# Miniprotein binders against q9h3h3, part 18

Target 1, 235 residues: q9h3h3
Amino acid sequence: EDGFTAEHLAAEAMAADMDPWLVFDARTTPATELDAWLAKYPPSQVTRYGDPGSPNSEPVGWIAVYGQGYSPNSGDVQGLQAAWEALQTSGRPITPGTLRQLAITHHVLSGKWLMHLAPGFKLDHAWAGIARAVVEGQLQVAKVSPRAKEGGRQVICVYTDDFTDRLGVLEADSAIRAAGIKCLLTYKPDVYTYLGIYRANRWHLCPTLYESRFQLGGSARGSRVLDRANNVELT

## First folded at step 17 (miniprotein)

Design xG7
Fold by ESMFold2, look of step 19:
Structure xG7 (fold): chain B 235 residues (1-235), chain A 85 residues (1-85)
Amino acid sequence: as target 1 above (235 residues)
Amino acid sequence: SPEEIREEIEELLEKAEEKLEEAEKKFKEGVDPRKARELLMEVFMLLWEALRLAEKLGNRELLDRAWELVQRAWQLLVRLRELLK
């Protein structure tokens, strides 16, 4: 348990991407249907593998809400992987700067704010708030993990389309806080996910770009956001 | 003993590489992507244990071998995910 827990969870999350998802797609579904959908599929009750008595009888990898403005674009992932392999064999240093440049060059610019919550009312309430913010257009897309058979914390991911756009990332943080979220948030660019760079990695890179902490009386609905690369507060 | 731990790491890495080669073959053939995914999850389980033990020993050669296999396995997992999305 003291070992590679984050790395195990990352691999399981990638595997979950390949199973069916439960999706509310505001691009094709009227917003008036959202409340009924949320009541049918609370993330604390939807099970990863379709346990008896749950709302789903089949495996579910993720529960997701797509906003009306969401335009999926993962970028040139294959080209990114090829360039990454070439870089590793080149003998050149691997730094946060070179990874940022690879992401820009291959247009793999998305990233996500992450929050971890135990199953129950708090999780379901947080997810409902996020889902409404997505359908109302304050956020573009979000997903939440289903409940695992053995239990444990679940994750809500709130995506942004460009991790190099600090204003856009901060606006998403503000929208998350406006939805009533008070827990710690961490921001991770998708380039680190595609390249398999997590807490433990051979280059000692830190895939967390920003941390957001709730605080009372703040200007952006009570957030303080730390830039992990420069160790400076942005808010 | 350190020698027994080294032998255990070597066995884990060999088993992981065998399973990874099998997953790569299944991916290339385009048959049974669910099995390829299952093999990859087994590969990661073996590799994380190998890394844990190799860090305990402080053995740089075994650490480097394990990390190279992790990267190879992860790249295949991403390709599989991109195929099935």
Scores: ipSAE 0.706, ipTM 0.863, lowest interface PAE 1.1, mean pLDDT 89
Fold by OpenDDE base, fold request of step 22:
Structure xG7 (fold): chain B 235 residues (1-235), chain A 85 residues (1-85)
Amino acid sequence: as target 1 above (235 residues)
Amino acid sequence: SPEEIREEIEELLEKAEEKLEEAEKKFKEGVDPRKARELLMEVFMLLWEALRLAEKLGNRELLDRAWELVQRAWQLLVRLRELLK
């Protein structure tokens, strides 16, 4: 990706959070309806702005599936922002430890596994596998970006409640692999997203905490997970 | 020339700041958050180009100014998002 394309796509993704979502909520909808919902709204066909001939006539920010145990808790994002502004004004060094402490203090602990896939059958199949894993309780919540006008890659996000819980992060990776997904996965805390810390940033912080690579014939998890901060394999 | 590139960066930063101030004003006035969002998307496009050119020029001051505006715009976007959540 040349220049600031990744940062712009991240801004578009954040802006898309403000538009209506297509949601399957397993807390209120029977699991038996999932297949019909997936057939009605395949992510490769759902368009960001409701293009002619798409399943949606209106703009869609995200397509999402909520598991039975899902409870939305974004923490104190407003308090986080105020503390972040104060920290920048103080001139104190900003480190991964600083961001971790801010996240803990303001209860902004969510993080996500990310995968990027081209529009088409492979994306729709991957999404169906993830959606089923969420409805079956192996994962808590996931979302996928709709098809952009430019036809670029779509992103699937699979969330965990606490990026500081290494076991929970690894369990989510295992569930994603069990759903049949073999692509590269990267794990990013939401605190980095809210603070605008991406690949290019003035503090030289790496927003990716973990990387997962699929492994054929390997461990029971079917992946190798690298801790990017410490450059250590966890599996 | 390096001087022409500098001038172009300064123009981009000025335009970005003006649009950002307009978005902030709309936010403070309680205007529909989506209108402020559209302005912010334009701000980001200007700032990415400013950053690209500032990196090419190797000008630390202009880089820092552009990144400050990116942070300011980003924090506003997050605030707007929280209103519609």
Scores: ipSAE 0.847, ipTM 0.944, lowest interface PAE 0.5, mean pLDDT 93
Fold by OpenDDE base, look of step 17:
Structure xG7 (fold): chain B 235 residues (1-235), chain A 85 residues (1-85)
Amino acid sequence: as target 1 above (235 residues)
Amino acid sequence: SPEEIREEIEELLEKAEEKLEEAEKKFKEGVDPRKARELLMEVFMLLWEALRLAEKLGNRELLDRAWELVQRAWQLLVRLRELLK
């Protein structure tokens, strides 16, 4: 991707959080309705701005599925921002350890596995597998971006409650692999998103903590997970 | 010329800062967060171009100024998002 395309897409993704979401909430909706909902709102056909002929007539920021155990808690984002501004003003070095400590202090601990897929059957099939895993309680919450006018890849985000819980992060990877997903996965903490730390950041911080590659006949998890910060394989 | 590129970057940064200040004002006044969001998307587009040109020029000062505005705009976007969450 040329220039700052990744950073712009990240800004668009953050901005999309402000538009209405299409949500299947397993806490209030019977699991038996999931297949009909998936058929009604396939991610490859749901459009960002409600284009003519799309399943949605109004703008959609995200398509999401909430599991039975899902609790919306983003922590103290306002306090995190204030601490981040103060840290930048102090001139103190900013390290991955600093960001981890900020996240812990303000309880902004959520993170997500990310996969990028072209619009079409493979995306819709992948999403259906993830959505089922969420409704069955193997995953807590997931979302997928709607189709953009320009096309391009859509992103599926599968969340975990705590990016510092390595076991929980690995369990989510295993559940994603069990759902039939074979593409590359990257794990990013939400604190990096909130602080605007992407690929080209001035602090040279890597926003990706983990990378998962599918492996046939390998570990019981069906993937190899790399700790990107330490360049160590975890599986 | 390098001087023309510098001038173009300065113009982009000035325009981005003006739009950012307008977005911050709208936020403070309690205007619909989506209006401020639209301005911020324009700010980001200006800043991406400024960064691209500053990288081409190899000017660290202009890069740092552009990144500071990106951070300021990003933090406002996060605040706007929290209001609609």
Scores: ipSAE 0.835, ipTM 0.941, lowest interface PAE 0.5, mean pLDDT 93

Design xG8
Fold by ESMFold2, look of step 19:
Formats: structure tokens, C-alpha cells, sequence
Structure xG8 (fold): chain B 235 residues (1-235), chain A 85 residues (1-85)
């Protein structure tokens, strides 16, 4: 077993938010510039700390694309943290339902589809497809981690603005698949991320709400989406 | 031996709590947010090892202490990120 490696990588990912980001912002940048930007900053070559020979000379926390409709809103994270502390000391049960209510109450409703890919052409190609989908308006915002170590997997995060809007989450999955992505996708609400509820946690909660697997059955290219909490297929 | 493992866990938890308290002080004073972040990464490394060893012993008290410190460290990391993102 690998111990708590996944949990530490999650901490490093949260810490990376505090370093500079490389951003293509469709709200202020013509779409015709996207291909040149993608060629300049392939995620398999952009390094976390600005290694010699990298396209970046300074540390990069994330590479991101903001769509035309991107409106940043993390919600009331401080209030969420305070309510979480109070809940833990209250003796009330901690369940997916109580986390959903905390997220609604504090307007921390965003979530993301996640995919993990090794550095190389496959990662860069997948990112390019996602970035184009964002600029074209099929997705709202996405980010990809830079290369942190040789052979280490990188993550692409594709955000949705409301994890309680199941239709919106499924529409994002469809747009990801239309961009040619065939790998496993998992969906995690940001409330779980802000509260540090990852694979190993004290409450035995499942922070992955949905799992999407590319499905070749039938004539249409699509996916099979499973609700992990209820073990129910949604597609 | 189980007692040697218990002593190692307690040393890890003490070191982690000392570093966490230092990071919390830097955050409250509003100084050196990158140093506070680095301290928190060190705290997590100590705590993952403490948890691994405590799971091997099946020691629920030490597991609870370690997880409490993980929660404190994570909450501070999120607060740092919110201020300096």
C-alpha cells in the first residue's frame, strides 16, 4: 500500500493555489491566440518550480483556461469552516446530507471533474481539447497541474458551478467526452476539498460523488456515469 | 516493539504540533505566508507517518490525536490560500 500519498498530494495541490498561475482568459484574449498559447505552455513541459530549460522561468502553481462566462465565486469559505468546526463538536452525525446542506448554506457549490494522466503527448492533447472546449463555451473553466516530478501523474480539473445541479454536472461530462477524453473521470465537490475530506477521512465519507467511464457500447460516443453514494447509473 | 512504536508516534505528534503552532502564529501575525505554508507541509509529512504507525498499533487514542492535528493544519492551509491566492 502507498500510505497517505494521495492525501499529501492533495495538500500540495491546495498549496499550489498560492503560486503564480499561467492563464488563458477568453474574456480578454481572442480565441485565435489559444493554439499558440497551448504550444508555448504544454502541461507536460511547464515545471512546478521553473526548472532550467522549461518554458517557464518562475514557479507555476497551475495552468488554467477561463471561458467567456467564467465568474469567480468560491463562496463563504470562512463561514463554511466555522460551521464545520461547530458541527464536529455538536454530536450530530456527519453525513453526505449534512455536508450538502453546509455547502448550500455557505454558497460553496462548485465542484470538478478530475482526470489523472502521465506527462507526455496524451496529457498535452487532452488538455488542448479541454482548453478548446472552454474557449468555445462548452465548459466554463479548467486547470491542469504542471509537471512536478519525472513520471508523476498530473491532474486536469474541469469545474462546474453547482454540484447539486446534476444535469449541469452531466452536461460537463458530455462536453469532456465530446473533446475526445476517454479516461476515467471522478467528480468531487469543492466543499469536500475545502474541508479536507479525501480518500482517507475520519467519517468514512466518499468524497467522489460521480464516476464517469467512457462507454463504447451503442452508436453514440458517450459515457456511463455512476452516482457513487447511491450506486445508481445516471446515463 | 509496540512500546517503541508508541513512543515514536508521540514524538512525531509533538514535533507536528510545535510546527503547527508556529505556522498558526505566523498566520495570526500576518507574516511570512510562504514560510507558514512550508511549515504546514512539514506538519502533514509528520502526521502521515504518525497515522501510518498508529494504524499498525491499532491505537485509537493516537489516531484521534493525529487526525485532530491534520484537521487543524488543513484548515489553516485553506485560510492561507484564501488570503494569498
Amino acid sequence: as target 1 above (235 residues)
Amino acid sequence: SPEEIREEIEELLEKAEEKLEEAEKKFKEGVDPRKARELLMEVFMLLWEALRLAEKLGNEELLDRAWELVQRAWQLLVRLRELYK
Scores: ipSAE 0.816, ipTM 0.924, lowest interface PAE 0.7, mean pLDDT 90
Fold by ESMFold2, look of step 17:
Structure xG8 (fold): chain B 235 residues (1-235), chain A 85 residues (1-85)
Amino acid sequence: as target 1 above (235 residues)
Amino acid sequence: SPEEIREEIEELLEKAEEKLEEAEKKFKEGVDPRKARELLMEVFMLLWEALRLAEKLGNEELLDRAWELVQRAWQLLVRLRELYK
């Protein structure tokens, strides 16, 4: 595509975790306040670094909504990194099965559905739908990137707690579609993110585990989901 | 020419490794994690250019060297994130 733009955007996304987040936390904030919060901080207008005219004066790494049942648990990321380094120096093959086993061993089981949308009404409307689904309990936690200075597409991440639980991942896909989302969704386990395994990588691995495509008017309503690792349609 | 391209790749890798070593030092000493992050973003920019040129040249050794530095930089970025997010 255009050189290594996607890989650099992934690095910027990882770096953004270190800046302040704007969070609606349903565990401590009444649901009746959600609509006002969404109106105050639309992702198409919240800027990465606090540009003049934006609702934020300070840098924002992410805008997030935490559901009532959200209980953060990143797992053993440091142990994962150490095991990854050892594996690479061992000379043993690195495969999707290897990554799955590392994730299980170190309890780094979370993953996320991703969608990319241009700034504007479609992005803000999609985010609002996802945020409501989180507060209503259909989804557990989601985040959206703020607007970068150059513009361009922004990302909504909808998390699940266990990428090895296929039913749970598919239920999240269904909840996203029920919120009115029709764009392409891709699913990436966090283990791939932490280990820096993006589209361009040394091992020629595909970091996208599932793709979900909205299907209009067919008998299999909602989604057509493909397992990218096995090239098998799940729906 | 191929030799000019090879020299440019080697300069990019050298600059990237110097910046990466500076970021690693800042991380180890716990000094200014935002500067360490800034250095890592510069490292990635240098490495993407080195990779682009190495792909054009078709040089597997230079590709391997660049990718090894990408992994090293990425793992440091994750460590920074885990400590300071």
Scores: ipSAE 0.824, ipTM 0.927, lowest interface PAE 0.7, mean pLDDT 90
Fold by OpenDDE base, fold request of step 22:
Structure xG8 (fold): chain B 235 residues (1-235), chain A 85 residues (1-85)
Amino acid sequence: as target 1 above (235 residues)
Amino acid sequence: SPEEIREEIEELLEKAEEKLEEAEKKFKEGVDPRKARELLMEVFMLLWEALRLAEKLGNEELLDRAWELVQRAWQLLVRLRELYK
């Protein structure tokens, strides 16, 4: 994407958190209703602003599925922001280690596997697989962006509770692969999102900690996971 | 000309800062967070253009100013978002 399109899309994604969500909550809704819900709200047809003929008449920020074990915990985001402002003012070097320490200190530990797919059957099928994995307890929570008016790729986010728990991150990758997902996955901590650190950031920090590539006939996980920070294969 | 590009960047930065200050004021006053969000989206669009032009010009000072405003705007957006959690 040319220029700052990725950063703008990231801002739009953050802003979309403020609009209503279409949620399937497995804690309150029987799993037997999932298929009907998926059929009613296929992400390729749900529109960001409730366009005529879409399943939604009102704006939708995200489509989400909450698992039985899901508990919303974003940590101390306000404290994180204050510490981040103080750090920038101090002129101290900002490193991945600094960001990790900030995240730990303020308990902002969530992260997500990301996949980008064009609107259509492949997206809806991928989302259905992820949603089932969440409802079945293999994953905790996932969300997918609605279709933009201008089109473009939609993003599926599959969350883990702690980006510092390498095993948990790898288990989520395995569950995503078991759900039949074969595309490229990237893992990004939420702390990087909250601090506005994306590809073009002024500190030249890489916001992607892990990359997962599907591998036919590979390990039991069916993927090759690369630690981007250390350039080490984990699988 | 480089001078014209510089002037355009300065105008973009000024406009972005004014809108950002308005958004911050709305937030502080407890006005509908969605109004502040709308302003912030406009701020980002201005700042992306400012950054693009500053990169083209190779002006580090203007780049730094633009990125500082991006961070300030981003942090406000995060604060707005937290109201809906």
Scores: ipSAE 0.860, ipTM 0.944, lowest interface PAE 0.5, mean pLDDT 93
Fold by ESMFold2, fold request of step 22:
Structure xG8 (fold): chain B 235 residues (1-235), chain A 85 residues (1-85)
Amino acid sequence: as target 1 above (235 residues)
Amino acid sequence: SPEEIREEIEELLEKAEEKLEEAEKKFKEGVDPRKARELLMEVFMLLWEALRLAEKLGNEELLDRAWELVQRAWQLLVRLRELYK
């Protein structure tokens, strides 16, 4: 228990959605402009609140790349929240199956692969690889946090549109690995995020549905993916 | 002492709930959403400390109260984000 640092960082991340974003939108911007944009806004140098010497003079909540096929759909978040409140007061058990059904019923199906990296070359290089994969159509949308005032690890989020579509989630993992990413990845459905269910939670739920570990063994860019709900290796 | 720790937790929870009620009022009235966000961040900071102390003390009732306030604050933060993102 690290004094709830992870939980507070999650709250800061949700709050950051309300600040301006720096976006490369492939739906309106030619792919040939991506490299210049990446050079202008490296995530290790873009500061959360603006800092002398950074490329941004105003607060930045997120740096994001939208692919040609990006079609945003948050679903019925308000209805999800109302049903969640009713469930908590009902005395009924709260289980992974209950959360899955709430997500399906309210069409809150998105989820994300997460990676955490320290500021510097590795972060900027990983982000550039992900951004190119998005613009080339192998991934739909990704975002990366800006540099915090205190420093510390930053997060890259790579979204998928349906956490119940295991094949689609695994295809996104493969595309991330093909972009050269070797660090640990964890997958969290957005339903857990919207309901405030993190690793430290009162229901003893595991909000990480999958984890992906890069596989050693030569030039293969594969991964070992574990289904955390069933403790079953998928690959 | 355990009694002093318990009183500190209750003070943290009371202060957190006051700030949360102020944020809820601003949201309901549709005013000052960035101040509401600031209040919520302060609420979370108070609640993380209350939880840390309640876990140290092993007091289940205070833990439950703190977690309920966390949920309430989180749900409001999500609504703010959805409305003003």
Scores: ipSAE 0.828, ipTM 0.930, lowest interface PAE 0.7, mean pLDDT 90
Fold by ESMFold2, last read:
Structure xG8 (fold): chain B 235 residues (1-235), chain A 85 residues (1-85)
Amino acid sequence: as target 1 above (235 residues)
Amino acid sequence: SPEEIREEIEELLEKAEEKLEEAEKKFKEGVDPRKARELLMEVFMLLWEALRLAEKLGNEELLDRAWELVQRAWQLLVRLRELYK
């Protein structure tokens, strides 16, 4: 896309982390309460800044569901940033390998499958399916953006705990598809997000590690997963 | 003209850097984190326009300056998020 739209949306997403979140936490809340919570806070109706007539009167940065086994640990983000600055001044090449090593060294291993949907039934239905998969233990944690004033596409993020564990990332893709999700999914490691490495970046890196496409008569899981770094099908 | 475009980019970069320095000051002082965030979002808007124009001009030095400011702004935004999340 032109005009750095994707890069600005990424900045808005990071900024939204600082506003209040609406959270269903399976670690402290019975699963039987999930459907009522989903009905109260559909992502197509929860507004970013608390518009009149919305279920929220205050800003909401994200709507999230935490699974029973969710153990929050973003890793050593400050150390990651310091090492990143040192790497840039060292004159050494910045490659996918050096980013992988930084992520391992600083324990910033999480990543996420991303899907983008317009406000409406499809978005709310997809989110409900993902939220149920999280509460049932097939996924660990997910979040969805609230509705923007202009009604643009919203994003669902489904996290995995280790982007270097290819099998774990593929298992999450399978769980997402089992929840009935048929749209395009892209996978981005959090190390790329924390370091501000966008699609348009000065190092010519690809921050999307995998793409997943639903296939009606396709693979054993009903998806085709492409490794973007090697341009190779994994399924 | 190319000279007019170059001058426009330089104005955008100067304004972005001023706002970025103000946000950095607020972060260092530990005050007004929401204002610091607002300033950073304004910085990004200025920098995306500077980058768009610099790409149109094909000026590598201006592109490098803009991307360096994007990195500074992004790293501060992440630090704000980590401190006040």
Scores: ipSAE 0.829, ipTM 0.932, lowest interface PAE 0.7, mean pLDDT 90

